# VHH binders against Iron-regulated protein A (irpA): the designs that were tried, part 22

Target 1, 312 residues: Iron-regulated protein A (irpA), of Synechococcus elongatus (p12608)
Amino acid sequence: LITNQTIQGFVDQVVVPSYVSVAAGATQLEQALQTYQQAPTAANLEAARQAWRVARDRWEQTECFAFGPADSEGFDGAMDTWPIDRQGLKTAAAQPVEQREDSRKGFHAIEELLFAATEPTLSDRQHLVILATDLTKQAQGLVTRWQQASDQPAYRSVLLSAGSTDSAYPTLNAAGTEIVQGLVDSLSEVASEKIGGPLETQEPDRFESFVSRNTLSDLRNNWTGAWNVYRGQRSDGVAAGSLQQRLQQQHPVIAQQLDQQFATARQALWAIPEPIETNLASPRGKVAVLTAQTAIAAVSDTLERQVLPLVQ
Key: E = the ipSAE of ESMFold2; O = the ipSAE of ESMFold2 at other seeds; V2 = 0.75 times the mean of E and O plus 0.25 times the DockQ between their complexes.

## First folded at step 11 (VHH; framework vhh_ozoralizumab_d1)

Design y02 (from x02 with S30T R100S Q104R; at its last look DockQ between E and O 0.91; V2 from the best seeds 0.00; counts 0 for: pae E 2.8 > 2)
Fold by ESMFold2, look of step 11:
Structure y02 (fold): chain B 312 residues (1-312), chain A 119 residues (1-119)
Amino acid sequence: as target 1 above (312 residues)
Amino acid sequence: EVQLVESGGGLVQPGGSLRLSCAASGFTFTAYAMYWVRQAPGKGLEWVSEISGSGTSTKYPDSVKGRFTISRDNAKNTLYLQMNSLRPEDTAVYYCAKWSRYPRAFDYRGQGTLVTVSS
């Protein structure tokens, strides 16, 4: 099922452009926070909040390929640790950001200072720039680890060498397993933990981005990231050699089922009333959330039970 | 299927040393940071050490810092924990693990290896 073209498309059409997009979003957030620090108007605060949402959207599209450097080099932890240490964050101003635990930096640390109060304080505005500069550095570092050799090869090269005995992926199926497992893990987390946890406990603050009311966007971007990996590109259509195309050619019943399940999950996710954090309590909100949970779980289940065995 | 097989535990006197090994298979070892975790009798799971995929970055909690050394041999898909200056409080079943997105938790699948430190 998995070919060299499949792997090359995954890396060059989805993963690398996605991480470049995250780095660009982080840079724009940093610039917006610098502007807000220098001119603390309501308009500049709103621009900084919007820049955070844009950077967060881009990051959440990368969840299904958080293997390799994102995991092995700690970028995911530095950028996306939640819950944060709220008390430690408030006292951390004297601590250099590179010396902090992951719970005192990254997207959710910025979220806390930027969104939790009606307006950040002067100290918060100074701290926000420090945090955004570090987020930009981490996002750029992740791009570098995929594109450039250092004391370890560029991760692009590691994946493109799949099938070589000297590779971390000694067969094409080893690379295929990583790609498909990433999809399964991301979508299962969405259904069982990101949606399932708050739904089971009926505690809205169990939603990961409760502070900014951004959780529904997170979930929609997790779907989009998975869809992009499945199709092998970020634009409309089906990429040559993609998982989708290979399944259409070799296992058309599975491909047809997955195509429909992805579409059903998209419809259900986009039907949830915004924001999910305040609409969960109503019967209408609960039904919409349960429908989306079930639809996402169906995609993950088909990937795990029917696709993953084809690459193992 | 991910497999993690721990070995090297045993009975040791306080102040002694042990070296634990973990053979990993069923996943791309170097793509993941690796961890040692432990569970003392009647206690919850405790993180003990972390090592980056390349092996160049390591982290330890204060309870073991300076006494334990994590390492990995990526050519052999093997993780190690050198434990020195052992104390009765180090008595536990030790597991090697990777981080899992679903569920978001340590993924420890082996039977572990028992370390008993007693007078």
Scores: ipSAE 0.477, ipTM 0.789, lowest interface PAE 2.8, mean pLDDT 91
Fold by ESMFold2 at other seeds, look of step 11:
Structure y02 (fold): chain B 312 residues (1-312), chain A 119 residues (1-119)
Amino acid sequence: as target 1 above (312 residues)
Amino acid sequence: EVQLVESGGGLVQPGGSLRLSCAASGFTFTAYAMYWVRQAPGKGLEWVSEISGSGTSTKYPDSVKGRFTISRDNAKNTLYLQMNSLRPEDTAVYYCAKWSRYPRAFDYRGQGTLVTVSS
């Protein structure tokens, strides 16, 4: 099922452009926070908050390929650890960011200071710039690890050499397994943990981006990222050699089922009224959330039970 | 399917040393950071070391820093923990693990290896 074209499309049409987009968003957030620090107007605060949401959107589309450098070199931990250490974050301003635990930096550390009920103080604004500079460094580092050789080969090269006995992916199916497992894990996490956790406990503050009320956007971007990987590109249409196209050619019943399940999941997820954090309070809100949970779980289940065996 | 097989535990006197090994299979080992975690009798899991995929970056909690050294041999898909200056408080079942996004926990699927430090 998995070809060289499949892997090249995944890397060059989805993964690398996505990480480049994250780095650009992180840079824009850093610039907005520098401007806010220098001129702390309401307009500059809102611009910084919007820049955070844009960078967050882009990051959340990468969740289903958080293997390789994102995991092995700690970029995911540095950028996206949650929950944060709120008390430690307040005292950490004197600590160099490269010496901090992951729970005191990254997207959610920035979120805590930037979206707090009380307006950021002078100290908070200085701290936000430090955090955003580190976020930008991490995002750029992740791009570098995929595109540039150093003591280790560029990860693009590792994946594109799949099928060589010298590769970390000695068969095309090994690379295919990583790609499909990433889809399964991301969508299962959305259904079971990101939605299921708060729903099971009835605790809205278990939604990951509760502070900014950004959780529904995160979930929609998780879906979008998975959809892009499945189709082999970030734009409309279906890329030649993509997982979707290969399934359409070789297993058309599975492909039709997946296409429908993705569409149903999208419809359910976009039907949830904002903010998701308040929907647990009413029966109709709970039904919308449960419907989305069930639809996303169905996508993950089909990928795990019917597609994953085809690449193992 | 992911397999993690720990070995090298045993009974040792305080001040002694042990070297633990973990054979990994069923996943692309170098694509993931690896961890040692431990569970003392009646206690929860405690993280005791982390190593990057390349093996060039390591982290330790204060409780073991300076006494434990994590390493990996990526050619053999094997993770190691060198444990020196062992104390009775280090008595635990030791597991190697990778991080799992779902269900957002350490993925420690082996039986572990028991380390007993008897004074």
Scores: ipSAE 0.527, ipTM 0.808, lowest interface PAE 2.4, mean pLDDT 91
ESMFold2 (binder alone), look of step 11: mean pLDDT 82; pTM 0.823

Design y03 (from x02 with S30T Q104R A105D; at its last look DockQ between E and O 0.91; V2 from the best seeds 0.67)
Fold by ESMFold2, look of step 11:
Structure y03 (fold): chain B 312 residues (1-312), chain A 119 residues (1-119)
Amino acid sequence: as target 1 above (312 residues)
Amino acid sequence: EVQLVESGGGLVQPGGSLRLSCAASGFTFTAYAMYWVRQAPGKGLEWVSEISGSGTSTKYPDSVKGRFTISRDNAKNTLYLQMNSLRPEDTAVYYCAKWRRYPRDFDYRGQGTLVTVSS
């Protein structure tokens, strides 16, 4: 099922452009926070908040390929640890960011200082710039690890060497397994943890981006990232050699089921009223959230039970 | 299916040494950071060591720094923990783990290997 074209498209049309986009978003967030620190107007606060949402959107589309450097070199932890240590964050401003635990930096640390109060204090604005500079460094580092060789090969090269017996991916199907497992893990996590956790406790502050009311956007971007991986590109259409195209050619019944399940999950996610954090208060909102949870789980289940065996 | 199989535990006197092994399968080992965690009797999990996917970066809590050494052999899909200068407070079941992305927690699967440090 998996070809060299499948792997190259995944890396060159989805993964690398996504990480480049994240780094650009982190840079724009850093610039917006520097501007806000220098001129703390309401307009500059809103621009910084919007820049955070844009960078967050881009990052959340990468969740289904958080293997390799994102995991093995700790970038995901440094950028996206949740829950954060709220009290430790408030007192950590003097601590060098490179010495901090992951729970005191990254997207959710920035979220806390930027969104929790009506407006950040002077010390918060100074702290936000420190955090955003580190986020930018981590995002740029992740791009570098995928594109540039150093004491280790670029991860692009690791995946594109799939099929060599001395590669980390000694067969094309080994690389395919990593790709499909990433989809399974991301979508299962959305259904069981990101949605399921708050539903089980009936506590809206258990939603990951409760502070900014951004959780529904996170979930929609998780779906978009998985959809982009499945179809092999970030633009509309189906990429030649993509997982979707290969399944359509070789296993058309599975492909038809998956295509419908992705569409159903999208419709259910986009039907949830904003913000998701208040939906637990109404029966209609709760039904919308449960419908989305079930639809996303169905995509993950089909990938795990029917697609994953085809690449193993 | 991810499998992590620990071995090498045993009974040792204070000041002694043990080397733990973890055989990994069902995933691309080098693509992931790996961890040792331990659970002392009647206590929760405690992080013991971390190693990057390439093996070039390691981290330890102060309680074991200088005494424990984590390593990996990526050609054999095997993780190791060399434990020297063992103390009674090191008595625990030791587990090999991956990191779980959300919520952040250790993802351990094996039965662990018991290390007992006593006279």
Scores: ipSAE 0.605, ipTM 0.843, lowest interface PAE 1.9, mean pLDDT 91
Fold by ESMFold2 at other seeds, look of step 11:
Structure y03 (fold): chain B 312 residues (1-312), chain A 119 residues (1-119)
Amino acid sequence: as target 1 above (312 residues)
Amino acid sequence: EVQLVESGGGLVQPGGSLRLSCAASGFTFTAYAMYWVRQAPGKGLEWVSEISGSGTSTKYPDSVKGRFTISRDNAKNTLYLQMNSLRPEDTAVYYCAKWRRYPRDFDYRGQGTLVTVSS
């Protein structure tokens, strides 16, 4: 099922452009926070909050390919650890960021200082710039690890060399397994943990982006990222050699089922009234959330039970 | 599918040494950071060591730093923990783990391997 074209499209049309987009968003967030620190107006605060949401959108589309450097070199931890250490964060402004535990930096540390109060303090504004500079460094480092060799090969090269003894992926199917497993894990986590956890506990502050009320956007971007990987590109259409196209050619019943399940999951996710954090309180909102949970789980289940065996 | 199988535990006297192994299968081992964690009787889970996918970066809490060494053999899909200068408080079940993105926690799947440090 998996070809060289499949892997090249995944890397060059989805993964690398997505990480480049994240780095650009992080840079824009850093600049907005620098401007806010220098001129702390209400307009500049709102611009910084919006820049955070844009960078967050881009980051959340990368969840289903958080293997390789994102995991193995700790970029995901440095950028996206949650929950954060709120008490330690308030006292950490003097601590060099590179010496901090992951719970005192990254997207959610910035979220806390930027959104939790009506207005950040002077100390918060100085701290936010430090955090955003580190976020930019991590996002740029992740791009570098995919695109450039150093003491380790560029991860692009690792995947594009699948089928050789030089690669961590000795067969094309080994690379295919990583790609499909990433989809399974991301969508399963959305259904069982990101939605299921708060739903089980009935505690809205267990939604990951509760502080900014951004959790629904996160979930919709997780879906979008998975959809992009499945289709092999970030724009409309179906890329030649993509997982979707290969399934249409070789296993059309599975492809039709999966296409419909993705569409049903999208419809359910976009039907949830904003913000998702409020929806635990009402029966109708709870039904919308449960419907989305079930629909996303169905996508993951089909990928795991029917697609994953085809690449193993 | 993903399997982590720990071995090498046993009874050892204080000051002794022990080497733990973890055989990994069902995933591309080198693409992931790996961890050792432990659970003493009646206690919660404690992080013990971390190693990057390439094996070039390692981290330890102060309680074991200088005494424990994590390593990995990516050709054999195997993780190791060399434990020296063992103390009674090192007594625990030791688990090999991955990091789980959500919920943020250690993903340990094996039975663990018991290390007992006593006279």
Scores: ipSAE 0.590, ipTM 0.839, lowest interface PAE 2.0, mean pLDDT 92
ESMFold2 (binder alone), look of step 11: mean pLDDT 82; pTM 0.820

Design y04 (from x02 with S30T K98T Q104R; at its last look DockQ between E and O 0.90; V2 from the best seeds 0.00; counts 0 for: pae O 6.1 > 2)
Fold by ESMFold2, look of step 11:
Structure y04 (fold): chain B 312 residues (1-312), chain A 119 residues (1-119)
Amino acid sequence: as target 1 above (312 residues)
Amino acid sequence: EVQLVESGGGLVQPGGSLRLSCAASGFTFTAYAMYWVRQAPGKGLEWVSEISGSGTSTKYPDSVKGRFTISRDNAKNTLYLQMNSLRPEDTAVYYCATWRRYPRAFDYRGQGTLVTVSS
């Protein structure tokens, strides 16, 4: 099922462009926070909040391929740890960011200082620039680790060497397993933890981006990222050699089922009124959230039970 | 699928040393950072070390820094923890772990190996 073209498309059409997009978003957020620090107007606050949402959107589309440098070099932890240490964050401003625990930096640390109060304090505005500068460095570092050799090979090269002797991916199926497992893990986590946790506990503040009311956007971007991996590209259409195309050719019943399940999950997710955090308050909102949970779980279940065995 | 098997625990006197091992299988070991965590009797999980996929970057909390050394052998899919200058407060079950991103938890871990530091 998995070919060299499948792996190359995954890396070159989805992973690398996605991380480049994240780095661009982080840079724009850093610039917006610098502007807000220098001129703390309501307009500049809103521009910074919007820049955070844009960067967050781009990052959340990368969840299903958070292996290699994102995990092994700590970029995911540095950028996306939740929950944060709210008390420690308030006292950490003098601490060099590279020496901090992951719970005192990244997207959710920025979210807390930027969204939790009606307006950030002077100290908060200075701290936000420090955090955004680090986020930009982490996002750019992740691009570099995928595209450029240093004392370690570019991770693009690691994946494209799948099936070669002494590779980290000794077979094409080892790389394929990484790709499909990433889809399974991301979508299963969305259904069982990101949605299921808050529903089970009846606690809206257990939604990951409760502070900014951005959780529904996170979930929609998780779906989009998984959809892009399945199709083998970020733009409209289906890439040659993609998982979707290979399944259509070799296992067309599974491919039709997955195509239908992805579409059903999208429809259910986009039918939830924003913000998802208030949907726990009404029976109609709860039904919409449960419908989306079930639809996303179905995609993950089909990937795990029918596709994953084909690459193992 | 993912399997982590810890070994090397035991009873040791204060000031002594132990070396823990963790055999990993079912995933591409080098693609992931690895962790040692511990659970003291009646307490929650505490992170005690982290190592990058390549083994070139390590992190420790202040409670163990200078006394514990994490390492990995990527050719053997094995993680190690060298524990020196052991103290009674180091008594715990030690787990080799990988990371679940949301909520941040060490759900992928073995059965653990007991370390008891007592005179």
Scores: ipSAE 0.338, ipTM 0.703, lowest interface PAE 3.9, mean pLDDT 90
Fold by ESMFold2 at other seeds, look of step 11:
Structure y04 (fold): chain B 312 residues (1-312), chain A 119 residues (1-119)
Amino acid sequence: as target 1 above (312 residues)
Amino acid sequence: EVQLVESGGGLVQPGGSLRLSCAASGFTFTAYAMYWVRQAPGKGLEWVSEISGSGTSTKYPDSVKGRFTISRDNAKNTLYLQMNSLRPEDTAVYYCATWRRYPRAFDYRGQGTLVTVSS
């Protein structure tokens, strides 16, 4: 099922462009926070908040391929640890960011300082620039680790060498397993933890981006990232050699089922009114959230039970 | 199928040393950071070390820093914990682990290996 074209498309059409997009968003967020720190107007605060949402959108589309450097070198932890240590974040302002625990930096640390109060304090504005500079460094580092060799090979090269018995991915199916497992893990986590946790406990602050009311956008971007990986490209259409195309050719019943399940999940997820956090308060809102949970779980289940065995 | 198999535990006197091993299979070992966690009798899980996928970055809580050393051999898919200057409060079942991203929880861990520090 998995070919060299499948892997190259995944890396060059989805993964690398996505991480480049994240780094650009992080840079724009850093610049907006520098401007806000220098001139703390309401307009500059809103620009910084919007820049955070844009960078967050781009980051959340990368969730299903956060293996390799994102995990093994701690970029995901440094950028996206949640819950944060709110008390420790306030007392850590003088601590060098490279010495901090992951719970005191990254997207959610920035979110806390930028959104939790009506406006950040002077100390918060200075701290936000430090955090955004680190976020930019991490995002650019992740791009570098995928594209450039150093004391370790570029991760692009690691995946493109799949099929060598003496590589980290000694078969094409080993690389295919990583790709499909990433889809399964991301969508399962969306259904069972990101939606299921708050729904089960009825605690709206269990939603990951509760502070900014950005959780529904996160979930929609998780779906979009998975959809892009499945199709092998970030634009509309079906990429040659993609997982979707290979399944259409070799297992058309599974492909038709997955295509329909992705579409049903999208429809359900986009039907949830924003913010998702208030939907726990009413029966109609709970039905919309539960419908999306069920539809996303169905995609993950088909990937795990029917597609994953084809690449193992 | 992900498998993690710990070994090397045992009974040791205070001030002694032990080296734990963890054999990993069923996943691309170098693509993931690895962890040692422990559970003392009647207590919850406590993180005791972390190592990056390449092995170039390590982290420890203050309770073990300077006494414990985590390492990995990516050619053998094996994780290690060298424990020196052992104290009675280090008595615990030690697990090697990898974890899921949200919320951070150790979804994969081995059966554990018991370390008892007693005179």
Scores: ipSAE 0.160, ipTM 0.624, lowest interface PAE 6.1, mean pLDDT 89
ESMFold2 (binder alone), look of step 11: mean pLDDT 82; pTM 0.828

Design y05 (from x02 with S30T Q104H; at its last fold request DockQ between E and O 0.96; V2 from the best seeds 0.00; counts 0 for: pae E 2.01 > 2)
Fold by ESMFold2 at other seeds, look of step 11:
Structure y05 (fold): chain B 312 residues (1-312), chain A 119 residues (1-119)
Amino acid sequence: as target 1 above (312 residues)
Amino acid sequence: EVQLVESGGGLVQPGGSLRLSCAASGFTFTAYAMYWVRQAPGKGLEWVSEISGSGTSTKYPDSVKGRFTISRDNAKNTLYLQMNSLRPEDTAVYYCAKWRRYPHAFDYRGQGTLVTVSS
């Protein structure tokens, strides 16, 4: 099922452009926070909040390929640890960011200082710039680790060498397993943890981006990222050699089911009224959330039970 | 299926040494950072060490720094913890773990290996 074209498309048409997009978003967030610190107007606060949402959107589309450097070199932890240490974050302003625990930096640390109060304090504004500078450094570092060799090969090269007995992926199927497992892990976590946790406990602050009311966007971007990996590209259409195309050619019943399940999950997710955090209060809102949860789980289940065996 | 199998624990006197091993399978080992965590009787999970996928970066809490050394052999898909100058408070079941992205927590799956330091 998995060919060299499949892997090359995944890396060059989805993964690398996605991480480049994240780095650009982090840079724009850093610039917006610098402007807000220098001129703390309501307009500049709103621009900084919007820049955070844009950077967050781009990051959340990468969740299904958080293997390799994102995990192995700690970039995901540095950028996206949740829950944060809310109490320690305030006292950490004097602590160099390079010495901080992951729970005191990254997207959710920025979210706390930027969104929790009506207006950040002077100290918060200074702290926000420090956090955004580090976020930009991490996002750029992740791009570099995929594209450039240093004391380790570029991760692009690691995946494109799949099938070599010297490779971290000694067969094409080993690389295919990583790709499909990433889809399964991301979508199952959306259904069971990101939606399931808050719904089971009836605690809206268990939604990951509760502070900014951005959780529904996060979930929609998780779906979009998985859809892009499945299709092998970020634009409309189906990439040659993509997982979708290979399944259409070799296992058309599975492909048809999966295409339908992705579409059903999208429809259910986009039908949830914003913000998702208030939908726990009403039976009709709960039904919309449960419908989305079930639809996303169905995609993950098909990938795990029917697709994953084809690459193992 | 991801499997993590710990070994090397035992009964040791204070000041002694042990080397723990973790055999990993079912995933591309070098693509992931690895961790040792421990659980003392009646207590919660405590992080003990972290190593990057390449093995070039290691981290330790103050409670074990200078006494414990994490390492990995990526050719053998094996994680190690060399434990020196053991103390009674090091008594725990030790697990190797992966990182779970959401919510952020250690993902340990083996039976663990018991280390008892008795004086």
Scores: ipSAE 0.637, ipTM 0.854, lowest interface PAE 1.7, mean pLDDT 92
Fold by ESMFold2, look of step 11:
Structure y05 (fold): chain B 312 residues (1-312), chain A 119 residues (1-119)
Amino acid sequence: as target 1 above (312 residues)
Amino acid sequence: EVQLVESGGGLVQPGGSLRLSCAASGFTFTAYAMYWVRQAPGKGLEWVSEISGSGTSTKYPDSVKGRFTISRDNAKNTLYLQMNSLRPEDTAVYYCAKWRRYPHAFDYRGQGTLVTVSS
C-alpha cells in the first residue's frame, strides 16, 4: 500500500510545510509579545492573544506526526506539555527557561500568563517574552531537524530512505505504520482524552485550552492535520500517491468508509457551538459534543482495525 | 502492538549494582525518547531517567544522579539502566516507558522488574 511517492508526499507536502508554518507562527507570537511588553496597550494585548491562537492552530495540525525529533528530541514536550505546573510557573520567573521542566514552558505556560487574568502584570509580560523566545527556538529547531543534517541525518532523509536496510524504517511498511499509527493515536486521543476526559468528569476546566477558550479550535485543527496526512497535501484535493489514493486503488470499500467518516467527523466538530468549554452546561451542547466524540472515534477505529493491518 | 519487556531485577545488598534491560518492539525505537520509572511499595510513580532517541542526551533526578546510567542500543531495540551504589530507598518495581503525548505522562506497559535492596 505504501510507496516511495506516499512517503515523499507526506514529508514534503504535509510535514515540512506544517513545521515551517509553526515556526513562522511562533516568530509572530514572539514579536507580538515583545511589542506588548514595550507598549502594553489593550490593542497590543489582543494582537498577542491572536498571535498565540494562530501559532496554536498551526501547531495543532502537526499532532498526528509528532514522532521522530518531536518526540525523540523532546520538542513536543518543550512546546506542548499539558497539564502545566501552575504553581511552579508562578514562582519560576527568575529560573532560566532552558533549565525548566517542560511543565513550566511552552504553549500552555504562555496561555496561562497571557489569558488567565484580564491582563498580564508587568512581571508576566517580561516572562511571556522569555517563554515565546524559547517556543520560537524549539519550533525552528524542529524545522532544522527535519531539513538539515548535522550530527544526525535530517529526518526527511530518514523517512525517504525507507526500504533500505540502513534506515530506521527498513521497509516501506515500517514508514507506513508510523504514518497510520500517528493518525490513529491523534484521533483516538481527541475522542477519548481531549473530549472524553472533560465529559467524564463534567469539569470544563479539564479541556486542554480552557484558559484561552481555544479547545474547539485545537480539536478542529487536530482533525485538519489528520485529514491533510490522509490526503497527502494541505490544500484541497487528493495528492497522487497519498494514503487516500492508495486505499482507493487497492481497498476502495475501506477508502469510501474513511472518506465518509472523516466528513461526518468534520460536520460534527464544526456543529459544536463555540466555546466547547461552556457546552457541558446544556443538554443540546452535550449532545453536540458526544456526537463529535463518536464520529472522531469512528475514524480512528477504522484506521486502527482496517488500515493499520495493511501496513504491518 | 507496542511491547516493553523489563528484566534484570533481583535482590542486592546496599552498595551493590544491577543492570536492567528493556526489550522494545512494535514501534520504530529510534524515533522515540525512552524512560525508566519506578514505583516503591505504596508510593506513586517516580521518574528515574530519560534518554533521547539517538542516545546523546540523558537526564536524571537528583535522587539517582551519579549512581544510575541510562543507555540504549538502537540496533537491538534495547534500553538499559545501570544502577550502582544501590540504597534501600531504591527498592521498587522498575518499568521502562515511552512518553504518552496526551495527557503528557509515562506510558509503561510491561510487568516491570523488581529491585530489592536489603541486607
Scores: ipSAE 0.641, ipTM 0.855, lowest interface PAE 1.7, mean pLDDT 92
ESMFold2 (binder alone), look of step 11: mean pLDDT 83; pTM 0.826
ESMFold2, look of step 12: ipSAE 0.632; ipTM 0.851
ESMFold2 (binder alone), look of step 12: mean pLDDT 83; pTM 0.833
ESMFold2 at other seeds, look of step 12: ipSAE 0.626; ipTM 0.847
ESMFold2, look of step 13: ipSAE 0.600; ipTM 0.836
ESMFold2 (binder alone), look of step 13: mean pLDDT 83; pTM 0.825
ESMFold2 at other seeds, look of step 13: ipSAE 0.582; ipTM 0.820
ESMFold2, fold request of step 14: ipSAE 0.526, 0.569, 0.586; ipTM 0.813, 0.827, 0.837
ESMFold2 (binder alone), fold request of step 14: mean pLDDT 83, 84, 83; pTM 0.833, 0.841, 0.833
ESMFold2 at other seeds, fold request of step 14: ipSAE 0.591, 0.603, 0.575; ipTM 0.839, 0.846, 0.835

